Miniprotein binders against Uncharacterized protein slr1840. Designs and how they scored, part 38

Target 1, 371 residues: Uncharacterized protein slr1840, of Synechocystis sp. (p73408)
Amino acid sequence: MRQILIAPDSFKGTLSAGEVCQIALDVLAPEFDCVAHPLADGGEGTLEAIANNLDGQWQTVRVQGPLPDQTVDACYLWLPQEETAVIEMARASGLPLVPVGEHNPEIATSYGTGELITHAARRGAKQIQLAIGGSATNDAGLGLLMALGWQFLDSQGQSVGWGGQALGKVAEIIPPVLNAFPQVTVLCDVTNPFYGANGAAQVYAPQKGADPAMVQRLDQGLRHFARVVREFDGFEINFPRAGAAGGMGGGVAWALETKIESGFTAIAKLTQLEQAMAGCDLVITGEGCFDHQSPQGKVVGGVLELAKKINKPAIIVAGQCQLSQTVLPNVLKIFSLVGPDMPLEKALQHPQTALKKRLVQVKQYLIQSQN
Short names: E, the ipSAE of ESMFold2; O, the ipSAE of OpenDDE; V2, 0.75 times the mean of E and O plus 0.25 times the DockQ between their complexes.

## First folded at step 17 (miniprotein)

Design r29 (from r19 with F51L E56Q L66F; at its last look DockQ between E and O 0.43; V2 from the best seeds 0.00; counts 0 for: pae E 3.3 > 1.5, SAP 70.541 > 70)
Fold by ESMFold2, look of step 17:
Structure r29 (fold): chain B 371 residues (1-371), chain A 82 residues (1-82)
Amino acid sequence: as target 1 above (371 residues)
Amino acid sequence: DLEEQIRELLREAEELIKQYKELTEQGRHDEAREVLYRFLMLIAYLRYLALWLGNQEIYEKAWELFEEMLEIVRELEKQKSD
């Protein structure tokens, strides 16, 4: 009897990775022995994917929201066996928390994310996996660091305040007396430097509500902050990936001795994906991609590369996946949710039905291939 | 000593609430916005200190003052004709 690993990304906009796994188990499990291993790449849905794999405790904390006059009840995942907390920045400081007409990275703060880190540290975390996708901020992590006791003062000795607007005012940096916080790993895949033409402000601040004049002010603020950090302790903050989440990558790397890792790699390690795959005969993976016909994303690509490495065959189930056998020799077959019998609009309206239909076809394929 | 200093900061936060209301009623909106920002920064600092001390009473007081200010802000925004 084949043991099958179900290791998908979410079908974004329609189904979570856990929902995809549950549907696959329901369709396949009586005839096949299936193991659910939902995944994510460090973006939205990361905590849920990990919670489906590990025995974790959800922690809900009232924290500062991205707007200065906003509160949020934000949650993170505490993994006591791993002495690890998994925190999604977007749950405290994310763009979805801000009403569309109020998007403003000059005022948005990462302070609430720092409050989550403090809570996790007091819970006993030795390690923090910090997913930074979907942020509302361009403050270089200034708010986060202030929540950890850092002070950033202007030339008059006053606090510079919050938001991207504060970066250009920094004249003095005072680190906290206590700096025994857990080791933080930032999960992200963007490569943008801190400032400049490809930097945080120029590339990402418009999506967070910045008009062209604000983008210029934010970039100038990041440049100024980089100079002040260099003068403070010689750290060169303008490195690849430092621009992630409005400069959070650079700010946290500088202040907290962190590293930046691929979200998929960190999640795969934490959930022991390779060990789970080694125990199975075949892997089924997949992604949504209903509105863009692209090659596989980072989860699907990572699963396929691992499957190739340990000689495991794979099946892909995706919304609209443009793959060929020539490129992917370890892939037995590709099933697309969208097709002549399932038009795009119908698949989007009824994603569970569309997925079930294709998984029945996967089941039929697998039964026939056993002969 | 530190706890008495925190009580003084709490009183300052309450005074900023009163100043915000007074300035807004006088039509001094730019000054009111600056007072509001100072209040919000002070409340965030009080939460940090309360967490450092492990003092849940101060922590909840800071959130209560935050909510009180937000109620005032919402009431005064509803009264605006422009």
Scores: ipSAE 0.360, ipTM 0.769, lowest interface PAE 3.3, mean pLDDT 87
Fold by OpenDDE base, look of step 17:
Structure r29 (fold): chain B 371 residues (1-371), chain A 82 residues (1-82)
Amino acid sequence: as target 1 above (371 residues)
Amino acid sequence: DLEEQIRELLREAEELIKQYKELTEQGRHDEAREVLYRFLMLIAYLRYLALWLGNQEIYEKAWELFEEMLEIVRELEKQKSD
């Protein structure tokens, strides 16, 4: 084994995928020829992970923030060779952009995300990858669609306004006059329907600042909007994944006739992960917490599935491993940052040191396996 | 004529800014909020039209009006917190 692909996820809250790759390169080279391939699931760090893999150009655009009184200098990634823009809605309409104590999904708007899409389209994007994690909004993408020229009117012919509060007021939909948009792919990893007990409002609005009464209003708004959409063109917006980002998954899928893909799948295609992996002898992957839900972990699970498909051995480096060495096919070994020699608290305080220590052990293991 | 339509939308936007100020000064906050939302929609549509028609001047003017309204909103919110 001479060539190693390093294809980690971020260690959430501690290390970016790019930082993990760099530490691995520093430890494993020159004894091993290592290729860095940082990955993401379409959540936080997605743009950075892609930028580390592809020659991208950062574009900064002044846009509407999540609250009506906010403007944000939001960045997206332009990939000139692929004629693709990668947009994270969280950069314009994200929860972290809302001041503490002002979280309100009835008011928060996705309008700024629509402005990023428009900017990318004008720059000549043929494709847009839209990551919709980390939203402040429960507006079903209404704001985003307004920025693209849709109008939503109440029973009096007036604008319904912005935010989740607008959804229940929609009586008339007016599509844009000009529909020359690039193909948009929504990166989504949730399976929540548009409304109901497992819908956008009931599941995700509380973490966006909704109280129980607000959750009920937002869910009723989503139900109403779904009815109006059905009456408008017959589209059933209450499908799995439609509830993503406060209903944006459904709203964008409806209005832009888009595909909703797994974040990992889209990023893996965009960064040519399979080709990179095919050229290597071994894959090293990992994430911050490898628990019983981690096989459902979209990046590590996706990497392992791909490695299995093309018959490549894999090593997992996890922050915490609660899984017994369940014989994952083609997994040679699992290394946990946390161990008898590294308590959880120390690993969290010094993630780089903890990772480096385990990667040294990985290196030793690999050297011994060649002998 | 699209140019005439754009000019009309700009005039309407300016009037909505004025109405928002007046309503706020009168303490009619609910009505002011409705006017704000009408303004935001109108400006959104105007920017859309300007962008796709390639009219940079109108696009920039729409942004100026948008920022003016946001400044007004921010000033009024500060006054409520004092």
Scores: ipSAE 0.414, ipTM 0.771, lowest interface PAE 1.2, mean pLDDT 90
ESMFold2 (binder alone), look of step 17: mean pLDDT 80; pTM 0.749

## First folded at step 18 (miniprotein)

Design r30 (from r19 with Q5E K61R K78R K80R; at its last look DockQ between E and O 0.56; V2 from the best seeds 0.00; counts 0 for: pae E 1.8 > 1.5)
Fold by OpenDDE base, look of step 18:
Structure r30 (fold): chain B 371 residues (1-371), chain A 82 residues (1-82)
Amino acid sequence: as target 1 above (371 residues)
Amino acid sequence: DLEEEIRELLREAEELIKQYKELTEQGRHDEAREVLYRFLMLIAYLRYLAFWLGNEEIYERAWELLEEMLEIVRELERQRSD
C-alpha cells in the first residue's frame, strides 16, 4: 500500500491546510495510507498548521494592541516538548486589529508582540519562532524591543514614543540591563531592504494606511534609525529581508542578534517535514493559486524542492493552475480545482466540495498508476 | 539597585496618570499626549525590569496602571466625539 504525505498550504482563506489534509484523508483512505502534514509560510494560518502537526498548547495573553489605546487578547502556540513558542505578530500588532479608517503606521506599535515574547520566556521557551506577516506597523520593531527593555531616547533624553514617527527621533539607544531572552528566529519570505525604493515604507506602508507624504517620512525615519544603529554598534541594518513587517525584520535581527529564515524552512524543520516525507512514497501538496512563481518559493515550492532533493514524486492540487505540467520533472500531475466541471465561482463558494471532487480524481489517477 | 528603580518608576507612573488627568481637564491636550507617551514608555520599561527581576507584584501593578491609563484615554476620546 502506497504511503502518501499530504503537505499542503492553505487555499487563500477558503480552506486551512488542516482542512485540506482532512478532506484528502477522507478521500484517499483506506486505499492509501496517508499522513497529514499541514504547512504554512509564516503568514496566516501558521499557528494552526503547527498546532495540527505538533502537540501544542494555545496560550492567550492580554497585550498592547497595534494602537496606543488598544489592548488585545492575543494567542501564541507553546510547544512544551520542543521548549519552543511560535508567535505571530499579527495577533498582537496586526493590520486586522486596527479599526477601519484608523490605519496609521506612524503611531502603530509592535509593543504587544514584545509582550508575547516575554510571556513565552516565562513559560520557559528556549526558542521563539516569530512570524512577522500581516503587520500594522512601520516601527522597525521599536515597540517590540521596548517590551524587551530597550530604550530609545531623543536629543532631549526623552523617550521617542512609538510608531513609525519615533524612528526619526532616535538619538540614543540604551540596551536592556537584564538580558536572558530565548533565541528568536524571525520567519519572513520578503527580500525588501530596510529603506529606499524597495524598503519597508515605500513598498508596504501604503497598505497600512500611509499616504505618499507619510511614506516619505517613514522612509526618512528608517534611514535615520539605520544611521543611529550604525553609529551605536556598527551594524548595517539595510540588508535583504530587513524591511519585513515595516522594518521589524531588521530591528529584531540587529537587537536580538538573530537570523531571518524563510517561514517554510523554519516550519519544515520544526515539524520534521523531511523525515515525514522520507517515510512516504508520494507527496501531495497544494495551494490556492499555483503560478510561475510557485515553484520557486512558499510552501508548494519548498515541498517540491525537498521532494526533488530526496527523490520523491509529487502531485500538486491547486485552486487554480496557470502552469503546464512539463515544467516540473518530479511532478507526476497537477490537478486544478477549477476546471470545465467546476467554474471558479462555484469553487470559491464551495471549496470543500471542489477539493473533494478533485481528490477523487487524484485517487483514480493513483489507482490507475499502480496497475 | 534595580529593586529601588522599579519602585521609583512605579511612583512616577502613578504621578503621570494624575498629570494626564489634570492636563486633560485643563484642555491642554498636546501636553497630555506627551505625558501619555512618557507614561507608555515608562511602563514598558518598568514591566521589563519587574519581569526579569521576578517581581510579580510590581509587574502586575504596572499592568493595572497601564489599563487604568488606557481606560482614561478611551473615555476622554469618547467625550470629545460626543
Scores: ipSAE 0.540, ipTM 0.831, lowest interface PAE 0.9, mean pLDDT 91
Fold by ESMFold2, look of step 18:
Structure r30 (fold): chain B 371 residues (1-371), chain A 82 residues (1-82)
Amino acid sequence: as target 1 above (371 residues)
Amino acid sequence: DLEEEIRELLREAEELIKQYKELTEQGRHDEAREVLYRFLMLIAYLRYLAFWLGNEEIYERAWELLEEMLEIVRELERQRSD
């Protein structure tokens, strides 16, 4: 009997990765033994995907929200067996937490994300997996670092305060005397540098509520901060990926000596994807890409590369998929939710029905291939 | 000297609450907003110091003062809008 690993991304906007797995389990049983391994790439659904794979404990913590006068109850995932906490920055410092009309990266702070890190440290975490997508901030992680004991002072010896507006005021950096925090790994897949035409402010601050004048102030603040950091200890903060999350990628890499990993790679390691795949005869992966011009997502690509590496056959189920079976020799077949019998509009309205229909076809294909 | 610093900061936080009320009552809203910002920064620092002490009582007091200030802010803003 074939044992099948079901290792999908979410079908964003329609089905979570866990829901995709459950539908596949329901359709393929009892003819096939299936193992659910829902995945994510460090963005939407990351904590939920990990919680579906590992015995974790949700921790709810009252923390500073993105706006200075806002508090939030933010969740992270504590994994006691792995001595690891998984934190999504967006749950404490994310753009969805900010009321429409109050979006302002000049005042938004990452302080609450730092508070989640301190909570996890007291819980016993030795490691933090920090997903930094979806932030409201352009503060280079100043708020986060202040929650960890860093001080950033202006030329009068006063705190520079919070938000992107604070970056240009920094004249002196005082690190904490004691740093007993867990090792932090940042989950990041964008390549934007800290400042400049492709930097954090120019590319991402408009989405966070910045008008053109504010974008220029934020970019100049980041440039100033980069100079101060270089003067402080010689670190060159303007490197690829440093601009992620309003400069958070650069700030924490500098101050916490973090490792930056792709989200998929970090999640695959944490959930033991390679071991799970090695124990199966075949992997089914997929994503909800309904735009035929979009490149394959990072979860599907990562699963397929791993399957090739350990010589496991794969089946792809996606909204639409641009991969060729001849380019990836371990891919047996590609099933698209959208097709002549399932037009795009119907698939978007009824994604569960569309997925079930294709998984029945996957089941029939697999039964036909058995002897 | 950390315990003495904590006591001083708690007294300062209570004074900032009083100053916020006084400035708002006088119609000095820009100055009140500056006091509020200073208070918010101070309370965040107190939460950090509570971490160093491992002192849950200080941590909870910092949150209680924050809730007190924010309730005052909401009430005074509502009265101006009505």
Scores: ipSAE 0.557, ipTM 0.855, lowest interface PAE 1.8, mean pLDDT 88
ESMFold2 (binder alone), look of step 18: mean pLDDT 81; pTM 0.769

Design r31 (from r30 with F51M; at its last look DockQ between E and O 0.45; V2 from the best seeds 0.00; counts 0 for: pae E 9.6 > 1.5)
Fold by OpenDDE base, look of step 18:
Structure r31 (fold): chain B 371 residues (1-371), chain A 82 residues (1-82)
Amino acid sequence: as target 1 above (371 residues)
Amino acid sequence: DLEEEIRELLREAEELIKQYKELTEQGRHDEAREVLYRFLMLIAYLRYLAMWLGNEEIYERAWELLEEMLEIVRELERQRSD
């Protein structure tokens, strides 16, 4: 084994996927020919991971923030060769952009995310990859759609306004006059329906600042909007994944006729992970915590599944490992940053050192396996 | 047709700013909020039209109007907190 693909996720809270790759390259080269392929799940660090893999250009745009009185300078990634923009809604409409104590999914708007899409379209994007994690909103994407020329009116012909409060007021839908938007792919890993016990409001609105009464109002709003959409064009918006980002998954899928894909799948396609892996003898992947759910998880699970598909051996380097090696037949070995020689606290304080130490062990293991 | 619509939307946006100020000065805050939402929606649609028509001037004017409205909103919120 001479060629190694380094395809990690971020070690959440400690190291980016790019940093993990760089440390791996520094340790494993020149003895091994290593290719860095940082990955993400469509959540935090997605843009950075893609930017490290592809020739991307950062675009900064002044847009509407999550609250009506807020403006933010939001970045997205432009990929000129692929004519693709990668947009994280959290950069415009994200929970961290809302001041502490002002979280309110009844008024928070996704409008700024729509402005990013608009800017990308003007830039010449043929494709938009829209990551919808970390939202402050439960507006079913109304704000986003308004930025794209959709109008939503109440029974009096007035604007429904911003946020989740608007959903229950929608009586009339007016589509945009000009509809020449790029193809949008929504990156989503949740399976929540639009409304109900497992819907957007009931599951995710509390973490966005909703009290129980607000959750009920928001869920009723989503139900109302779903009915109005059905009456408008017959579309059933209450499908799995529609509840993502406070119903944005459903709203965008309906209005823009988009596909919803897993973040990993979309990023793997965009970055040509399969091709890169096919050119290597071994893949090294990893994440912050590898547990019983990780093999079915986003990045590491996806990498392992792909490696299995194309018959490539894999090594896992995890921050913490709760699984025995025996459960994954294509995995040669699992290395944990945390161990007898590296307590958790020390690994958290010095993640680079901890990772480097384990990668030295990986290197030794690989050298021994060649002999 | 679309150019005329844009001109009308701009005029309406300017009028909504005036209405918002007047309503707020009168203490009619609920009605002012409705006007604000109407304004925000109008500006959203105006930007959309300007973008697809390639009218950068109108696109920028829509931003200027939004900034003006938001400055008014912030000032009025400050006055309420004092």
Scores: ipSAE 0.513, ipTM 0.811, lowest interface PAE 0.9, mean pLDDT 90
Fold by ESMFold2, look of step 18:
Structure r31 (fold): chain B 371 residues (1-371), chain A 82 residues (1-82)
Amino acid sequence: as target 1 above (371 residues)
Amino acid sequence: DLEEEIRELLREAEELIKQYKELTEQGRHDEAREVLYRFLMLIAYLRYLAMWLGNEEIYERAWELLEEMLEIVRELERQRSD
């Protein structure tokens, strides 16, 4: 074999996609030509995966955090050649930024994410890829939109303020006079609608700190906001994916007329995964997935579908194998980090060692197959 | 005159910072919160104008004022929790 593409997701909680690639290069590269192409699905590790593939410039901006009296230093990736900024909402408005015991989606704001968009526009961005996973908020993007010049006023003509608590107060929407901001694409893989039994508040607000009474208030606020939006310009905000990130999916799609795309698809396009794969003889992909009950992740699935499309064989290296869930016609073999010689607890304690051990087995398999 | 309006908005933003400090020191937290919201809407409008005009001086000044206000908010919160 002439060249092997190493195109993994991170092994969440243990190894970044870049670390997986480096270990594979170290094990395989003396005997095989390897090309690193770390990937992500729009969640954890997205900026790092893109930075490994493209010459990007990290930008650190002090912005509004999720809590009203909190500032954070948030990073995004500026890609000057592509005139594109890649922004992870969670770095400005994410749940991990909220101190233990202070989780409150009725108060948490997305304003800082809007500030990152403004900063990127000033840097010259014409396009923004906005990953919205991991948010602390249930404000439908009100904070973000306020940072972009939108005003949301109550019946007394005063600002509704921030947070999920503000949604039910909206009586008047005043858009900015001119839109000088770049085109935003939202990266999202959940399908929840804006409100209702499967909506943002009912499904996700408890994880963000909402007790049952708060969940009901948040859901009613989202429903009220949807009515106000429909009265304003006829837009029906309660569509699949609109409930992502506490209603951010719907709010941004409405106000900024954006498309919502899968994270993997957007990242694969931006990093030119298909071209990289076309130049290789074999693809090695993988993910951490240590819960054998879960289906395969979006990265592995996407890599395998692409490999099938362009007739490339694939090898999978995963935390635990889930063969019963998929039909994998182009997969030569699957290697699981967890096995009789590597129990789950040991693999979690020593993930680099576990991965190395399996990649040595991959190498041996490949050498034997060349005979 | 747009240039005169921008100067007035910048002066208003600086005054809102002073008002926020004063109200917070007086324990008038609901009024301070309203001043903060007014300030943030004003800063968003100034940045919007700067982007439309291509005026980096206004843009930079609006970011400087925002950082000044947020540092004051952070410092006053720290003093309260002590």
Scores: ipSAE 0.010, ipTM 0.437, lowest interface PAE 9.6, mean pLDDT 85
ESMFold2 (binder alone), look of step 18: mean pLDDT 81; pTM 0.771

Design r32 (from r30 with Y45R; at its last look DockQ between E and O 0.45; V2 from the best seeds 0.00; counts 0 for: pae E 1.9 > 1.5)
Fold by ESMFold2, look of step 18:
Structure r32 (fold): chain B 371 residues (1-371), chain A 82 residues (1-82)
Amino acid sequence: as target 1 above (371 residues)
Amino acid sequence: DLEEEIRELLREAEELIKQYKELTEQGRHDEAREVLYRFLMLIARLRYLAFWLGNEEIYERAWELLEEMLEIVRELERQRSD
């Protein structure tokens, strides 16, 4: 074949998507012309996959941390050619930044994430891809919006403050005076609405430190805020995905008139995956695990769906895979790192060696299938 | 008038630092914590205004005031535990 696209997810816990690509290039690349296209789905490895694919510049910024008396040095990826910044909320406002005894979504703020956005805007960003997984907050993006110049006042005309506790106090909304911001797209696959039984507080606040009474207060705050937003400009904030990251999905969609998109879809567009795949004869994709549910809306699934759409054959290389080839009609073969010649323990201890072994077998298969 | 707001925020930030010290020295710790919270909100607003307007001198001053307050908090906490 003329050209092979190597378009994997990371093998989580063992190999980054970029490492998988490099190993494939090294193994296949006198016999086959390979193009590396590492991917992610908006979660683990997203900034790194994009940085390996596009010429990006890491930016480190002092910002507000999740706790009011906490500061952090947070980084994001600046893509000057694309005029785009890729920001992971968790690096400024994430749960891992908070000591476990101090988890409290009633006080945790998204303010630092907003500070990353203002920094990117001053750098010249026209677009921001905002990945929102792993947040510590349930503030509906109030902190983020305050960092962009929004003011939220209580009935006495005073600031409502930060955190989920502030939501129920909002009586007046004052939009920013300084209002030239990039287009923001939120990357997530969480479908929860803003409030209610399946909403942000009820489903996700417990893992952020909320006991049952706090969950009820947070949900009531979200409901109150939704009411105030509706009174302010008629926007209905309680829609699917609005509950992402403690209501951030709804808050940003409302205040910045933006949308929430699948992480894979946004990353595939940013890196021009379809164009890259159209120029190849075959695609190799993979991840650390694979099952029949993985092809839908995830990296491997998204790659396979695109490959089917534009009539490209695919090979899957996965850590362990139980799925039958007969379920995946455009897939020529599935190679599992784990097998009789590579037990799971050995594959985990030596993931590069395990991957190289399977890629040699892929190479042999491709050479033989062309004769 | 954003420049007037910046000047007022700077005055208030310095006053809140003095109030925090005084309340802590008087043993009024709940009130001191409230003053600290107000200071943190105010400094965040000051950083926003200074950064967005391109006033690098005030932006760095806001960070200096924040570090000054946090050092005071840490030192006074150490004195209580000693």
Scores: ipSAE 0.619, ipTM 0.876, lowest interface PAE 1.7, mean pLDDT 87
Fold by OpenDDE base, look of step 18:
Formats: sequence, structure tokens, C-alpha cells
Structure r32 (fold): chain B 371 residues (1-371), chain A 82 residues (1-82)
Amino acid sequence: as target 1 above (371 residues)
Amino acid sequence: DLEEEIRELLREAEELIKQYKELTEQGRHDEAREVLYRFLMLIARLRYLAFWLGNEEIYERAWELLEEMLEIVRELERQRSD
């Protein structure tokens, strides 16, 4: 084995996927020919991971923030060769952009995310990859759609306004007059329906600042909007994944007639992960915590599944590992940053050092295996 | 038709700024809030139209009007808290 693909996820809050790749390259080269292929799941770090794999151009745009009184300079990634824009909703309409104590999914708007889409369209985007993780909103994408020229009117013919509060007021839908939108692919891994016990409001609104009464109002709003949409064009918006980002998954899928794909799948396609992996003898992947859900998880699980499909051996380097090697037949070995020689606290304080130390062991293991 | 709509939206936006100030000065805060939301939605529509029609002047004017309104909101909120 001489050629190694390094295809990690981020190590949550400690190392980006790009940093993990760089450390791996520094340790494993020149003894091994390594290719960096940082990955993401459509959550935080997605733009950075793609930018590290493809020739991308950062675009900064002034847009509406998540609250009505906020404007933000949001960036998205332009891929000129692929004529593709990659947009993270969180850059315009994300929870971290809302000041502490002001989280309110009844008023938070996705409008700024729609503005990013319009700017990408003006740049000549044929495709838009829309990552919708980390939203502050429960507006079913109304704000985003308004930025794309949709109008939502109440029973008096007035605009319903901003945020989740608007959903229950929608009486009339007016589609955009100007329909020159690129194809949008929504990146999401949640399977939540639009409304109900497992819906957007009930599951995710609390973490966005909703109290129980607000959650109930938001869920009723989503139910109302779903009815109005059904009456408008017959579309059933209450499907799996529609509840993503406070119903934006459903709203965008309906209005733009798009599909919701897993973040990993979309990024793997965009970055040509399968082709890169096919050219290598071994794949090294990893994440912050590899547990019983990880093999079925987003990035690491996806990499392992792909490696299995094309009959490539894999090594996992995890921050923490709760699984025994026996569970994954195509995995040669699992390395944990945390171990007898590296306590958790030390690994968290010095993640680069911890990773480097473990990668030296990976290197030794690989050298011994060639012999 | 769309150019006429833009002109109407601009005129209405400027009027809503005046109405917001007047209502706030009168202590009619609930009505002022309604005017603010109406303004925000109007400016949203205006930005959309201006953008897709390639009218950069109107697009920037819509941002200027938004900034003006938000400055007024902040100032009046500050005065209320003092």
C-alpha cells in the first residue's frame, strides 16, 4: 500500500477536516503518497472542506441576518468550473448570528439565505448546493422564498411578515414572476417530517429559543402552511426530511421542485470522492467521536460504505472510540486519539499534538503491514 | 409593469418610514411595529425586483432605506429605554 486517501470529517470543535488532512500529510509523507480529501456532512465546516478540495472562490455578500434588524456579511463558495455555488444557511440565517437571549424562531427569517441564492444565480450558478444546518429559523423557508420572489399574503391581502409567526397567517401564495433560478439541492441528513411530534417545531424549535407554548404555535403554523400548500398545488409537504431547518427542507423542496440529499452524498459527488478513493490503496477517515452510530453516520459511515463498495481497506482515526474493531470487517484498525498515553483532557487541550501522536502510530502500523 | 411596481414600492417605503416615526412619537408602539414589518416586507420585494431586473441603483436605494429605518428603530428604542 503506497497511495493513501485521507478523507476525514472535522473533529468537532477542535480540528477542521482540512487541518486533520494536513497533519496526516505531514506525518505520513514521504513514506506514503497521500491525497487529502477533507469531507463534511453539510453542517459546520462544509464550505471550508469543499474549498480545500476544489478550486473555489469565496464570495461575500451583504444580506439580511436572521433577525429583522440584522444585516450580515455572509460568504458562500463559488466553484467556477462546476458552475456551482455552495451556500451554508448558517452564514446568513444561522443560530450563532443571533445574540444571546434574542433567539426567537417566531421572528427569525431565512431571507438572507435566499439573497445568497440570488447572488449565486447572478454569478452564473447552474447548480446550488444548499446546506441548511445550524438554522435560527422555523419559517419553513418563507423568507428564503420571498427573496426568490414568492409572496405570501394573509386573509387581508397583506404580507404575512417574517419568521415562524408568518406560517399560520398564510392565506394566499403568489409565485415569482421571474423564474430564472438554478437547480437547488438541499443538503440535509435529518428525517423529521414537516410537523407533528417529530416535526420541525417539536424537535428543533426548543434549541432555537422556543418555549413550549411557542413550539405549539410554530407546529400549528407549519400544519396550516402545509394545508395552504396542498390547496395551492396539491403538494404534500409533510414528508421525511421536510422538517429540516425549521421546515425549510419542505418549503424549498416544494417551491423549487428540488430533492433533499444527504450532505455526505452531495459533497462526495461534488468532490469526486469515489474517483479519488479508487486511485488509492487505502483510505484513512475519522471524526471526533466514533460510536455505535458512526458506522451508519454521515461522513465516516459514508466513507466506510464507499470503501466497502469499491473494495478498499480503511483505517479510522477517531478522537474517541467506543467500538471494537470486530464490528467493521473492512476496517483494518481503529486508532483513538484518547488512550492510556493521552488522557481526554490533554487531547482536548492539544488536539493537533494528540492527532500527530496517533498518526505516528498509524504510520508505524502501515510500515509493519508492508513488511 | 415591474418598473412601475418598483416606483410604487419606493414611494411607499419612504412613506412607511415617516409613519413609523410619527406613530412612535405618538406612543403608538403596536401600530409602529406593524408599519415596520410592512416596511421590511416591502423592502424585501423591492430588493428582489431590483436585483432580477438588474437595477443596481434601486437595489442600493432599497438597502439605504432599510439602513435608515433600522437606525431610526435603534434610536427610538434607545430613547425609550432612557
Scores: ipSAE 0.602, ipTM 0.861, lowest interface PAE 0.8, mean pLDDT 91
ESMFold2 (binder alone), look of step 18: mean pLDDT 80; pTM 0.759
ESMFold2, look of step 19: ipSAE 0.593; ipTM 0.864
ESMFold2 (binder alone), look of step 19: mean pLDDT 80; pTM 0.755
OpenDDE base, look of step 19: ipSAE 0.412; ipTM 0.766

